VH-VL binders against C2 domain-containing protein 3 (C2CD3). Designs and how they scored, part 10

Target 1, 169 residues: C2 domain-containing protein 3 (C2CD3), of Homo sapiens (Human) (q4ac94r1171to1339)
Amino acid sequence: SSGLLDVGLRYRRSPRTAEGVLAARTVSISVQIIRACGLQAAAKALAEREPALQFSATVGVNASVTTHLSFLPQGEQRRTHPVACSFCPEFSHHVEFTCNLVTQHCSGEACFLAELLEFAEVIFAVYHENTKSASDIISIESCKEYLLGVVKVPTKELLIKRSGITGWY
Key: E = the ipSAE of ESMFold2; O = the ipSAE of OpenDDE; V2 = 0.75 times the mean of E and O plus 0.25 times the DockQ between their complexes.

## First folded at step 4 (VH-VL)

Design f15 (from f01 with heavy chain L103Q, light chain Y91R Y92S; framework fv_ficlatuzumab; at its last look DockQ between E and O 0.04; V2 from the best seeds 0.00; counts 0 for: pae E 6.0 > 2, placed apart)
Fold by ESMFold2-Fast, scan of step 4:
Structure f15 (fold): chain C 169 residues (1-169), chain A 122 residues (1-122), chain B 107 residues (1-107)
Amino acid sequence: as target 1 above (169 residues)
Amino acid sequence: QVQLVQPGAEVKKPGTSVKLSCKASGYTFTDYYMHWVRQAPGQGLEWIGEINPSGGYTNYNQKFQGRATLTVDKSTSTAYMELSSLRSEDTAVYYCARVPYGQYTFGAFDIWGQGTLLTVSS
Amino acid sequence: DIVMTQSPDSLAMSLGERVTLNCKASQSVSSYVSWYQQKPGQSPKLLIYYASNRATGVPDRFSGSGSATDFTLTISSVQAEDVADYHCQQRSNWPYTFGQGTKLEIK
């Protein structure tokens, strides 16, 4: 009855002519990450794996979410801003992925995006990360992340549901 | 605990194809990317490509595009790399490696297989 | 392709000495650089990720620094078990590329 992450996914074709003919060869996949909740269990599990982080099990976590489309290379992922000290962080995060309607197949031949979406997933990786009010001497390269959980949402229904996919996962 | 198991060696003739395996254990197979890297004798590491076991979608180094094919079998938690039209220059150790999804950890090969030595000779 | 160039190609150190290994990218890779240790006959092992973060189980004597195009791996007090080839890797752009490696030996 409840999941870990409240998300929304939408498929937009743009642009369309008045006659219903596509003028462009691209689509937009919209991803909303509204909130996560019930992170207590994940925090306890993390504290068991990383003893130095025992404090996160009692005071909340510094959560961020990485969005990954399974048909895109890893380097094209997106990330929310971290939300400090909460077991039910609200992200109100929105990103769009612009994808070609026709992409290159692994054999070098063209493949329709609809064919890829039949088997693909949107992958949400939820992390605890260190947050500092002000960094005395710590550079951005010293950022650490600790996996809390992975949520996967199949994309195959995006092509058949006009309103998209929304709910807890 | 976490392991990637590869066969020790394979010998193939030029012009044939080979399908190398990488069996994962100790973690949820679909929660990590799998990458393939090779190392010719006495040479550096060369990235071949990546696959997402969840969806099976792949990305390749263009040098191997059309010759390399990455696949997975989720029921056995096994990744495969097939390399066709083998040449003597393909003689190398082929590694599979596990990669997390995270922003700071993506593309970092945190667990490596032991490697398969592929020898291509007549 | 982004070219990763390591220096020196090889070096020999005495036990307990501080050693510094360099890696240069032909264009900016931000902080998306990892370092790997490869002992003879073994697979590579992750040492450092995101330029400066030490991987789990890696001794404190290993540290990484740098950003953009210039990166450094430092071993504060070299030990006999550190004899290995060290590889840097960029993962900022496709294809992901590695340096040629630096061989570390003990005198």
Scores: ipSAE 0.588, ipTM 0.818, lowest interface PAE 1.9, mean pLDDT 84
Fold by ESMFold2, look of step 5:
Structure f15 (fold): chain C 169 residues (1-169), chain A 122 residues (1-122), chain B 107 residues (1-107)
Amino acid sequence: as target 1 above (169 residues)
Amino acid sequence: QVQLVQPGAEVKKPGTSVKLSCKASGYTFTDYYMHWVRQAPGQGLEWIGEINPSGGYTNYNQKFQGRATLTVDKSTSTAYMELSSLRSEDTAVYYCARVPYGQYTFGAFDIWGQGTLLTVSS
Amino acid sequence: DIVMTQSPDSLAMSLGERVTLNCKASQSVSSYVSWYQQKPGQSPKLLIYYASNRATGVPDRFSGSGSATDFTLTISSVQAEDVADYHCQQRSNWPYTFGQGTKLEIK
């Protein structure tokens, strides 16, 4: 209700190397982050508690999207560049997460990517980034980011849909 | 108000199992990862594992793989950590701590339980 | 596993002095480092996340800096209530690991 995010997910095999050596042990999960809309409602809701957001909630947010796969560590997350001053940003961003087809555990038991995808999800977090102004240059304050919304997309349909998953969420 | 409530203490014999609870309140339970961390007396902090309460996905420190089991009960907003084959070296304070989904990229363990002191002795 | 090494192990400071605590990672962790304060008999409390961001309600005298492998926590003017153990943690890759801690005392 706070907005919509247009995304696509696809299951891709890793390409061969230039020397013809197979890198077939890995698979890429391709994530396309196309656009968002309706972000003004989320920005206005935040501005009720965050006075620094009142201007941005009126004129547009500097939106970016962080993508996380639930079976990867935090350091593997990806982030789009921000799109300035918009409530309907166009990201047109593509990111690939390289995953092993088979993962070894300390018990010696293999875990297939398909087993991970059965219970996993892709988490999209949409942020507004306050940028520094000329007056902020004289102070040592970090740039603050504000969460506008979170979208979770289950990955189990990638096991069924060869064309992937796409749409508004 | 946001809080994570844990029992104060447990006493167990070596070779047995314990199941520790962590009851969350004041926030949407499925919007946060739950982590478990332990601290032996006079020692540092050691990460045990994490659970995504939405999908139930778990990940463990290899040191605890095969001994630790993380679960959640979404209907009661309660996380559980079961530790089997207890040894005296498992004597420690066991904390639960949350990490926000929506701030997962920049968040850290922003709320901790008060911890459960587990004593393993004969 | 990524090893987080804190220094010093302990220190004693006079009120109002500047304190610098160090944390070094055995490999790059980008900026996925947090700092926690743990007072005696209490659970840890978050001070700094993403290397340099203060958590809500943390006094301005606390600041964090660093990237890749070298991180610092600075207390610009130590107060009596700052007596605690301080822990750094990386969250770049599993297992998420903590430093051994630094104990801060007041002379």
Scores: ipSAE 0.135, ipTM 0.690, lowest interface PAE 6.0, mean pLDDT 82
Fold by OpenDDE, look of step 5:
Structure f15 (fold): chain C 169 residues (1-169), chain A 122 residues (1-122), chain B 107 residues (1-107)
Amino acid sequence: as target 1 above (169 residues)
Amino acid sequence: QVQLVQPGAEVKKPGTSVKLSCKASGYTFTDYYMHWVRQAPGQGLEWIGEINPSGGYTNYNQKFQGRATLTVDKSTSTAYMELSSLRSEDTAVYYCARVPYGQYTFGAFDIWGQGTLLTVSS
Amino acid sequence: DIVMTQSPDSLAMSLGERVTLNCKASQSVSSYVSWYQQKPGQSPKLLIYYASNRATGVPDRFSGSGSATDFTLTISSVQAEDVADYHCQQRSNWPYTFGQGTKLEIK
């Protein structure tokens, strides 16, 4: 995409002590979705093929962001709340992914999370929910959301940087 | 089949804490955000906060920041809200409600608990 | 915070009449507005989501409309069982906020 997404990633190794405590064999990958910018260019580009986006490409998009770790099941995908009518939305959203320290993702044998993170990525997808197309309730999933862009951030640096990964992508 | 079950009532003294429970059944607990909303007598609804049962992430209304604590027990599919430093103004019915967060969802509170009446009085 | 203002605060209607409830947002919330029905002594029930979509099991007489700042919940022909408080809510921005509610009674 032509826009940028400001995000932060942290590797949380310390066990949680709260009532919802994670198992000792789990850790948390914390993802912060802070803000986006330059979404108008993406919207205009899409509007060339999708006339329904002409209005939003001019006034502002209703942006939300999905987050997913590449090695987790699809059901673990999470989504921000939308920010209405903005090309520079501020989300200030956090999400945590619970990860097992030991999994069987590697050739059927046990492999460490560190091995997964070395080749994994956090996938961000920025969507616009088009309110102008909300005429068919039956076609909500197919007609109302448009992908503005995708950002992928490698997780390998989480193995090295205790401060995590931050920046614009 | 899908339901959120809450205790009927709690009575507390000012300055104390309360921990309200919300037991989910009939659906995958970790597939929905759990929100907490309260309603003072004769008043409208007030959003307290949300928690992602999958990872435990929380987001609070600033009004309750530092005083409300949301947690979950995935093994029992139960969400908890602890409210500290209770005051008379906290007297209200406290609801838990689930919110879808998957792709192509529109974030409505589609299932509500019956609510817990919290009475704070000396 | 986004302020949701409902109007009127209360109204009494005759059976079969058309009822119109309004909700105004202090700033644009796109279509991220939901409506809830709360009968006396009960928890809220979702009626409308995303401004104009009926929730599962909601009678056809209920409809929602609006965008940006002005939203409307309409009951085409009010029934006795529709006596309740009605709440609008925005989920465009944190914190989520609700209107103060509208009380609907039957004459």
Scores: ipSAE 0.019, ipTM 0.632, lowest interface PAE 5.3, mean pLDDT 87
ESMFold2 (binder alone), look of step 5: mean pLDDT 92; pTM 0.945

Design f16 (from f01 with heavy chain L103Y, light chain V29I S31R Y92H N93S Y96L; framework fv_ficlatuzumab)
Fold by ESMFold2-Fast, scan of step 4:
Structure f16 (fold): chain C 169 residues (1-169), chain A 122 residues (1-122), chain B 107 residues (1-107)
Amino acid sequence: as target 1 above (169 residues)
Amino acid sequence: QVQLVQPGAEVKKPGTSVKLSCKASGYTFTDYYMHWVRQAPGQGLEWIGEINPSGGYTNYNQKFQGRATLTVDKSTSTAYMELSSLRSEDTAVYYCARVPYGYYTFGAFDIWGQGTLLTVSS
Amino acid sequence: DIVMTQSPDSLAMSLGERVTLNCKASQSISRYVSWYQQKPGQSPKLLIYYASNRATGVPDRFSGSGSATDFTLTISSVQAEDVADYHCQQYHSWPLTFGQGTKLEIK
């Protein structure tokens, strides 16, 4: 089996000392997006729906990836820099999410982060960005994005494994 | 030929748990996500969660986190939703629905079960 | 959570009329919206996905349009069998959310 996205996830507490851990009210979830590959099929499907978009074996897509932790608000999602003209873009993207060790559910009751991680996932959405030329600066904010794929990585093993979660998804 | 079969009704007392079934047929069970959605009488649709039958990975609406548990049995192509600590407000029709993996369809419910009416009262 | 608001809550149309149903998202969702038809006592049926793509077997009188926050479902010539509740749903962000529904009736 091969995936679309090469990623890495780690769960970290800072500081590393016992005193610091006892004082810490937050933890860091580290997300790495190394590369995507095999975007030809996704691009073909997109071109069939949006004929105005042009893809070829020699051009590629302008790919970017959003990262969303399923237990955090949508407003806290992150995005990679776009990589132009590639079906196998390399992002080398690293981002950290600072999460409260204890938070509240939608119902208002307290919940520990470890409980959320047992059933949560990291959601990666891969987009094609139809970017405007430099002369279209006024239209930069109207840059249209098109979904190429979605990758979901469960977090349940994140706390258990020292090395975290890595691989193609 | 593609079908999701659910039992018609279940009656439970407050404070108990229920495990609702959804039996799939006519397609490769592991090629699609399975989602659960409920609809209270006269109300709109409310998303509960999703499960990937191939890996068992789940994602829940935070409102149901800790009370709902989604599972699958690949050998019988059956999905299950267990809901604990039942309240009268949980009285609703519960649907299972199939969702493709595809780039444009990953949240589109293309095939729905007939629904199970869960009544929570005593 | 993204809130989906449908308008009108209900409408009554004459056979053969063009029907327009609206759906508004509280924030930009690109084109990640689906539309469902639900007849009394039945499960919902997928009509449109990704704002404008018609599901297999859905009559061509149904069409969808829109992007970002404003979406429309159009029935070019309403028929008696189109009497139903219509629901829009976003799948840009989790949790997935539905509008409250629009009830379509025939005069």
Scores: ipSAE 0.000, ipTM 0.485, lowest interface PAE 17.1, mean pLDDT 79

Design g01 (from c07 with heavy chain D30S D99G E108K, light chain D93G; framework fv_sutimlimab)
Fold by ESMFold2-Fast, scan of step 4:
Parts: structure tokens; C-alpha cells; sequence
Structure g01 (fold): chain C 169 residues (1-169), chain A 123 residues (1-123), chain B 109 residues (1-109)
């Protein structure tokens, strides 16, 4: 009930230049992933789905987190570096998404970013990355990833909270 | 308890009009996007229209654009669907469904549905 | 427009058996926006699994969802009589239109 990820979100609109001129038509959405904790339950559920996987209290999981803004293409998602052997990994990860104020068509019409944010969310997917097989055939790129959990944070409050959104999710 | 109660369905001739209503209770109506989803007899589910929690944005299935209008009255906790120029293919059970909101830890799409109101378009 | 195709159309099984059904998207979909509904005859659908793998409130642990990209699966480890229903997958993302699969009918053998 206390949540899986300690995150922070901030909306920054049209920052001023050194000359005092505002940047037109863009905003920055800042995402921080500080840590995950309590991954024991997720690891247990994963082991029940994938019987070949076993997680002991002393070993942990190899966790990484993807960040996806729901209104952006899947190719725009970002990923943390993996943290090995922990049920409470510390990521200290910060990324920014630069978004146009006027963007994708919705129902055939051009949409303002504020309209998209009313229905959108930031999606965090937590994965366990299996270590390289003893086989030399398995490349690093083909290492299997297993979903541990998903955390979704609605973006509608970013429009009205200048301090941003912070907490466990 | 969350309740969604649809009304306004009936038998209408092609080219006719109907207005559907959905009375909501048990949650803060003004905080949620709302949708209409239909199901033709013996067929699957089809999304029809969605309105944002403020009413500032509306979205429609291509085949109903220009004919259907979704609206809401947050002071009365009521969702509406005005259906004009009805066609035989609009015959379906119409469900009112509660959408996502900007609060909480995770997104739940249509987490509550009404029982539906039947619209039959026939001569 | 994203098209969701469910397989099989009908699944005939007995209580106690394992059920597996799939949902395939015409384009890659964020797994966060792939959901499953259960619908019994004469009743409204109920949200069953959201974001590919999260069970909705009251859904028994025998139900599990998984998948990413274009391929998603709903599994019931040991069928109970109350599980016989039609299951629909849905893509509900950031941008309409939102789409449903045609459904998989789980029926008693």
C-alpha cells in the first residue's frame, strides 16, 4: 500500500532566455526516479509465472525502470541503468521530455498539450533483467527481461501544481 | 456505492433522433472523464464517445462524427449523448462507462459500467 | 487505427482445466494501455485486468495477464464454474480511438 516507486514529476513551461525572451511552443516534463522498494512481492509473483526464476532474500532482483509518457510514441521511452541484486534499488535517475504545446491530432483535430495531459499519464514499468546465460550465444541485447510491476501517475495535476508531484506510487 | 443509470433508449425510425442520459452517483462525477460504449445484439463492444472531466474536450468514433454529440452537466451529475440521423447500424445496447482520472497511483480505464439502454433503429 | 484480434474465438473447457487466450495488436501498444474485461450473458462488462497484468479489485489470483508490444495473454490457472464468460481485450491509451477485440467466449465443454 505504500507504493513501489519513489518518483517526482515537474512541468516547466517556456523558460526565459538570457535576453528575457520566452521560448515559444515548448515545455519540459521532468521525471525523477529516486528508488524502488518492496520488490519481494513482485519477485514472488514473477517466480510463480516463471518457475525457472527463483529470488532469495539475500540476492534480490536486477531491476530497471522504463519511463513512458502515454501520449508519446513507444520509441520516446527512457530506461534507467539496471541495479543488480536488490529488492530496494536506488536509481537517482532524472530525464526530461521536451514537448510541443501544440501536438498530435486527437479525433482528427490538433490537440494542445494541456488537453492531452488531462487524459494522460507517466507510466513506469519495472523489469527484472536476467543475467547473461553461461552460453556464449546469448548477446547482451537478447537478455530476457521480465515485468515486475507497473506504476502509473496521472499528469492532469501537473497543469495546476507548480511544485510538481512527488511521492511513492 | 458507484452507480450509473442509463435512460432514453427506444425504437426509432432511420433518420430519427434520441437523447440518452446517464445519471451518476457514488463518486465525484466532475473529476472523471466519461464515455459511451455500445454493443450490437450478439456482437462485441465498440467505443462511441468520450468527454473530459471539465467538458472541454470531446472525442468520437469516426462513423458517428457530426451525428452524435456527447455532453455533461456536472451540477446534475449527468452524462448525455444526443444521437441524430440514426442508422440501422446504430442499433445497440448503449453503456455509460466511467473513465480514468488525475488522482491515485494507477490508471483504471472503464472501472464502472451502467446496465445499458437499448436503442433500436428500424422502420 | 489499432486493431485487436483475439484468439481463439471460442474456448471449450471443463472446470479445473487451465485456460489461455490471446490478444494481438496490429501495432505495438504500451502494455499500460492493454486491459481485459469479463462479460457474462445479460450483464455489463467488468474491468478484470488493467495495464496487461494488474488484477482489478475482487479478481481471484487464478487470473493472470502478461505481454508487451503486440502480444498479450490472459490465463486462468484452474477454471471455476463462475469463470465461464466472454473476455474482451481493450486498447485504452493516451489518444482515441480506443479499441476492443472481438472477444473470446469461454464455454463449458
Amino acid sequence: as target 1 above (169 residues)
Amino acid sequence: EVQLVESGGGLVKPGGSLRLSCAASGFTFSSYAMSWVRQAPGKGLEWVATISYSGGSTYYLDSVKGRFTISRDNSKNTLYLQMNSLRAEDTALYYCAKGHYGSGSYFKPFDYWGQGTLVTVSS
Amino acid sequence: QIVLTQSPATLSLSPGERATMSCTASQSVSYSYLHWYQQKPGKAPKLWIYGASNRATGVPSRFSGSGSGTDYTLTISSLQPEDFATYYCQQYGSSPPWTFGQGTKLEIK
Scores: ipSAE 0.000, ipTM 0.461, lowest interface PAE 20.2, mean pLDDT 79

Design g02 (from g01 with heavy chain G99S H100R F107L K108N; framework fv_sutimlimab)
Fold by ESMFold2-Fast, scan of step 4:
Structure g02 (fold): chain C 169 residues (1-169), chain A 123 residues (1-123), chain B 109 residues (1-109)
Amino acid sequence: as target 1 above (169 residues)
Amino acid sequence: EVQLVESGGGLVKPGGSLRLSCAASGFTFSSYAMSWVRQAPGKGLEWVATISYSGGSTYYLDSVKGRFTISRDNSKNTLYLQMNSLRAEDTALYYCAKSRYGSGSYLNPFDYWGQGTLVTVSS
Amino acid sequence: QIVLTQSPATLSLSPGERATMSCTASQSVSYSYLHWYQQKPGKAPKLWIYGASNRATGVPSRFSGSGSGTDYTLTISSLQPEDFATYYCQQYGSSPPWTFGQGTKLEIK
């Protein structure tokens, strides 16, 4: 396969009280990216698309992972630091997304977060980061990253499972 | 020509707040991670905070977590540091610094620095 | 947290002499993460060496960096008057916090 991610997702909301009603309007969606393993196949496929890149069993890839909640703007995307020279990088990465329980994104209508989560996904994109730069020239090509694979995890179980979602995806 | 110009420093009492700004020019600001690095008078460099090119990831020195917030406005080419609950030990010259690559690449030295803005926290 | 220790804290030399200064990490770091900065009094730091051994734009060839794992060295083969400054090593790459050494002050004898 194109690589496996060991991830965890949790849904947390504020306690409910008479004074805390406004505080209960937001929730935290916690995302952990523990590790990736088995990136050899993805690296081989990438090397076939990008012949200038060569990966050996002793070197590995320089992997980083972006996390995007499908119902949030791309500007709310998060990224791990890269882990050098590994086909089984350990990230130990944790981020939280603060989301409103009720939004008005649907043509002026109120939309509940529960309705968004029923059909939403957490999207993980795994990249190889090229280690070489030939110049100090300012350019959009300063971002020398190559997509290894994409992992999508549905969020609908966060509405039901209090322990969250954990495992390889 | 890459330029980073900091502003917003000054004298503030303990417990006070300041907002630092860094105006960037000469490069595609939205493509690069940005950082704040401080230097106390007569002391060495200390990294404070970093923000990814999109603003989606932020990282902080442990002693400033919960007190400082790094942010950016890519439409204005401006980096910010909101500093709350300031302490005497936060007294320093604050530099903004540009990473070489914005994607989080480990080729990311700080290739350009601003002149710094002085923050003095004193009663 | 990775701690970077620079040695010596102060290096007093004359123009024309060779300068050698070290940066030791508390745990192994990739040489790709290790960078050096030059700072003159009253001025902002300048990127000097990146990835342990690559000279930044405009850095004279008399400067060289080397090292891997926990031990890194910055060498100046023949000091010029403009080289007297404080030099900082930094690790920036694998995970925060990104840390600096305490600096080596290169001063005129």
Scores: ipSAE 0.000, ipTM 0.470, lowest interface PAE 15.7, mean pLDDT 78

Design g03 (from c01 with heavy chain D99G D103S S104G G106R; framework fv_sutimlimab)
Fold by ESMFold2-Fast, scan of step 4:
Structure g03 (fold): chain C 169 residues (1-169), chain A 122 residues (1-122), chain B 109 residues (1-109)
Amino acid sequence: as target 1 above (169 residues)
Amino acid sequence: EVQLVESGGGLVKPGGSLRLSCAASGFTFSSYAMSWVRQAPGKGLEWVATISGSGGYTYYLDSVKGRFTISRDNSKNTLYLQMNSLRAEDTALYYCAKGLYYSGSRYLFDYWGQGTLVTVSS
Amino acid sequence: QIVLTQSPATLSLSPGERATMSCTASQSVSSSYLHWYQQKPGKAPKLWIYGASNRATGVPSRFSGSGSGTDYTLTISSLQPEDFATYYCQQYGSSPPYTFGQGTKLEIK
């Protein structure tokens, strides 16, 4: 009830020769971030915590979204380009994660991807970013970002739905 | 301004235990991975452990796996390192380091604490 | 595990001279994952160059980084007294561990 992100998740195997189909070791997990909406409440909460970041109803936020698969290292995160001055930014963003069908998690044990997906999540973090032009962002401090919200989408339905997962979260 | 302040270091005998703490301020703690990086006297830097922003994922240097546990309390903006079965080779200054990931895939440590000294000797 | 080897171990120069130091990876590394830190005796390391070539906040323009694949270089065009320190390169793999080089100590001649 009442989602902030319009997203799509798909699970598919790369096409291979008939002989190679059963021996395929990788799959693609496709993530689409279409838009976010209703960021007014999050922006208001942020402005109360950070007065220097005052947001009016007409100005909006400079939003970007990170995508993190919970079973992958944090370094494998992807991020959208920021969308300026909007409480309902449209990203039209698509990324693919190539994953091994059999992988080794941090404990060192081999694990099937299907077992990981049963308990895993796609974690979307929505941030407000510095408004400066990319050419002006030459120092690490200019990359400052502020968390607006987190959306978690369970991946277990990717194992049972051929069409994937779509909708507001 | 970002600040990281380590504490909990000291002298301990081989086989002993010690818990390090890092108090963080000046940034949204839960949004960033945090790491422990150590430096033995007169030696270079060695990464020890990393914990994700949520605390759900941890990574360790092979030589400390099963002995060290990294954890965090996001409500207190504090990072921990529980060190068990300490060895002489664990003697080092232990730094708390803030991870940074941006769309440019930097995977770096943008801020470091002052360090806390751990000495393991009989 | 990727090993980073820094050369030279010690670089003895005078103020005003050009300093060049290298970091060589045992396997190819994306330049986006290669970073440099400056550490003075008794102090914590400071991020100095990130993504092989980008200066961190407050780093003077005399510092420049370059490289790709296995070979990376940090150059100081004209040494100032405050530049004498130990410099470490660091890389990130697809999963930790993060790897540091052993450092290049830049000392006054």
Scores: ipSAE 0.000, ipTM 0.462, lowest interface PAE 16.4, mean pLDDT 78

Design g04 (framework fv_sutimlimab)
Fold by ESMFold2-Fast, scan of step 4:
Parts: structure tokens; sequence; C-alpha cells
Structure g04 (fold): chain C 169 residues (1-169), chain A 121 residues (1-121), chain B 109 residues (1-109)
């Protein structure tokens, strides 16, 4: 019912300076991740499947959040620094995605960014990062990330709301 | 541009083994979880197995646990499904599917054409 | 394990009509984790709606998804010939992490 992440999203055209007036063909999608809350329930549920998380489910998780625009490659995703030992971490994280107004669809067709944003979403994935990695002869873990939850925010409203989208999700 | 091409299907006898492959292109393979989803002739979709982007986490349908092994080779952009102790009820078209994220995907955004596995004497 | 039940099993309609099909979960599912796929005969499924209400890239505006908790709906406001297919709902959550409904076959009358 209550949101997991306190976020803010804004759609901004590049500033119209002397340089920008003649050549501005990009926009900025601004993403802020202010804080997460309620991570203990997720951690406890996950600890039932992952015994290595039992301690973190009791004391606090090392949370980080990835931001992925669904129409951009994975290599363009951003990640916050981990916030140690907390079930309500504050990230105060801000990133900008610079996007061309006209881009190529994966099918090879040229598409306007506005058309992509109609169907796209900003995907936030909240992870716990294990602070102690096993380095013994037996490699018991290849992945050190544990998914706590996901928040998806549709981007279609960014085209309509000048002030952007803000709140718990 | 995302393409998934399955291969390795065929006719096998009950108790036999078969290895399926899925060649992926058009995306950063190691950044996404991959899955196998099957469809028996004339029936609906059934999830079989998922592997995380790193290969460190695997998940299986209960009825295939201990018989099937999902694996991946990120250097070759290839997903595999090793199927042992095959049963008649494993007969299906097997789809390779790209997940939405690297650990536990929420949905499957791209699918291959499928490869047919028939288990029959 | 969460079981998804789709109804009706078969929906026979003509082009221009409104189609409505349901997906009911045996337990409450977050709308963020309910998705719909379109599958045409002899072809692979295609992601159609994700997170209950978001259209995938290239999906026409006549398609809309809605719902929360245990009850979800896919609606097509005015059927076109290319819309006749089987639609599957899918949830993510528990182990096994993924289950699909049995499908609703939308066929021409």
Amino acid sequence: as target 1 above (169 residues)
Amino acid sequence: EVQLVESGGGLVKPGGSLRLSCAASGFTFSSYAMSWVRQAPGKGLEWVATISGSGGYTYYLDSVKGRFTISRDNSKNTLYLQMNSLRAEDTALYYCAKGSRWQLPYYFDYWGQGTLVTVSS
Amino acid sequence: QIVLTQSPATLSLSPGERATMSCTASQSVSSSYLHWYQQKPGKAPKLWIYGASNRATGVPSRFSGSGSGTDYTLTISSLQPEDFATYYCQQYGSSPPYTFGQGTKLEIK
C-alpha cells in the first residue's frame, strides 16, 4: 500500500543559451532517489531463502538502488552508493540521463523520444549488497546482490507534468 | 535488434538427455537474467528455469528440479538447458526468454522462436 | 504458489467490438508484478502489458490493462483483425517465481 522509494523525476529540455539555440537536440531526464523505507520486511522474507542474509535481516541491510530507463541499454543504468546497515536508508542521489530527441528504435526505425516515453518506465531495483565476500577455494557465491524490491514509474506523465513526478512509489 | 535463437531440440526416448542452446545478440547478455519457458502442444505457457546475469543464482520449476540444469556462458552470449531423465510430460516447445533485470526478472521482454523437444519411445 | 485463472477460456467476437478478459490470482499480487503476453498461432509470445497497466513498445492505445490485488483485466476497446490471438497473464513473486494463466483465446466469430 505504502511506497518503498521516495523519488523524483523531471523532463527537462537543454538550457537555451547562445550555443543551445542553434544546436539543441537533446533533453535531460532527471532522477532523484531520496530515500527508501520498509526494507526489513523484504529482508526477512528474503533471508528465509538466503541463510547468508539472516544477520542483515536483523541488524540492517546495505541497500543500493539501480535506475534503468526501459528504452536505454543496461550500460546506461545508474546505481547509488550502498548505504550501510539501515532499513530506511537515505541516498540523496541525483542523476541525469541525456537523451537525443530523435533516436533509433531497436527495429532500426527512427523514433521521437516522446513516442518512446509514452510506453517506457523508470525501473528502480533495490538491492542488498553482501559486505563480506567469500574468497575461499570453493566459490560459493558468484553474485553478491540480493533483490529486495522493485518500483516502476511510467514515463508518459513526464510529458504532461512540467513539475515532474515526485513521491513514494 | 534483440535476437534469441534456440537450438538443440529433437526426439529423445524417456530417460534420455538433451541439451538446448540459445544464442543471444543485440543486448548486453551478462546484464540480464535469462529464462526457459515451455509450451506443450496445444497447451499454455509454463516457466521452467531462470538464471541470474552472473550465473550465480538459478531457479527451477519443482517438477524439473534435479533433472534440468540451466547455465550460461557470458563470453559466448549463450544460454543452455541441460535436460536429464526426460519424461513424456517434458514434451514441449522450449522458448528462450530475456528477463527484464539481472537477478529475478519481473517479466520476459523478448522471446526466441522456440525449439521442439519430443520425449517418446 | 499463486495460481492465475483467466476467464473466459475462449472469447468469440467480431472486429469493431469491445473485448474484456480477466485474470484472477489465488492470492493478492502487486500490480507491479502482473503482466500480459500476446501469442499468435505458430509464433512466440510477445510482451504486451507490464505492471498491470503499462503498454509495451508498439502496443496500440486501444489496449488497456487495469486491476489490483487479486483481480486484473485486459481490455481492447475496438477489435482489429490483428488482435485475434491468445492472451496470457503472468505474475512474479514466490517460488516458483513465475506462473502463467491458462490463456484466453480471442477468436473471430
Scores: ipSAE 0.000, ipTM 0.461, lowest interface PAE 19.3, mean pLDDT 80

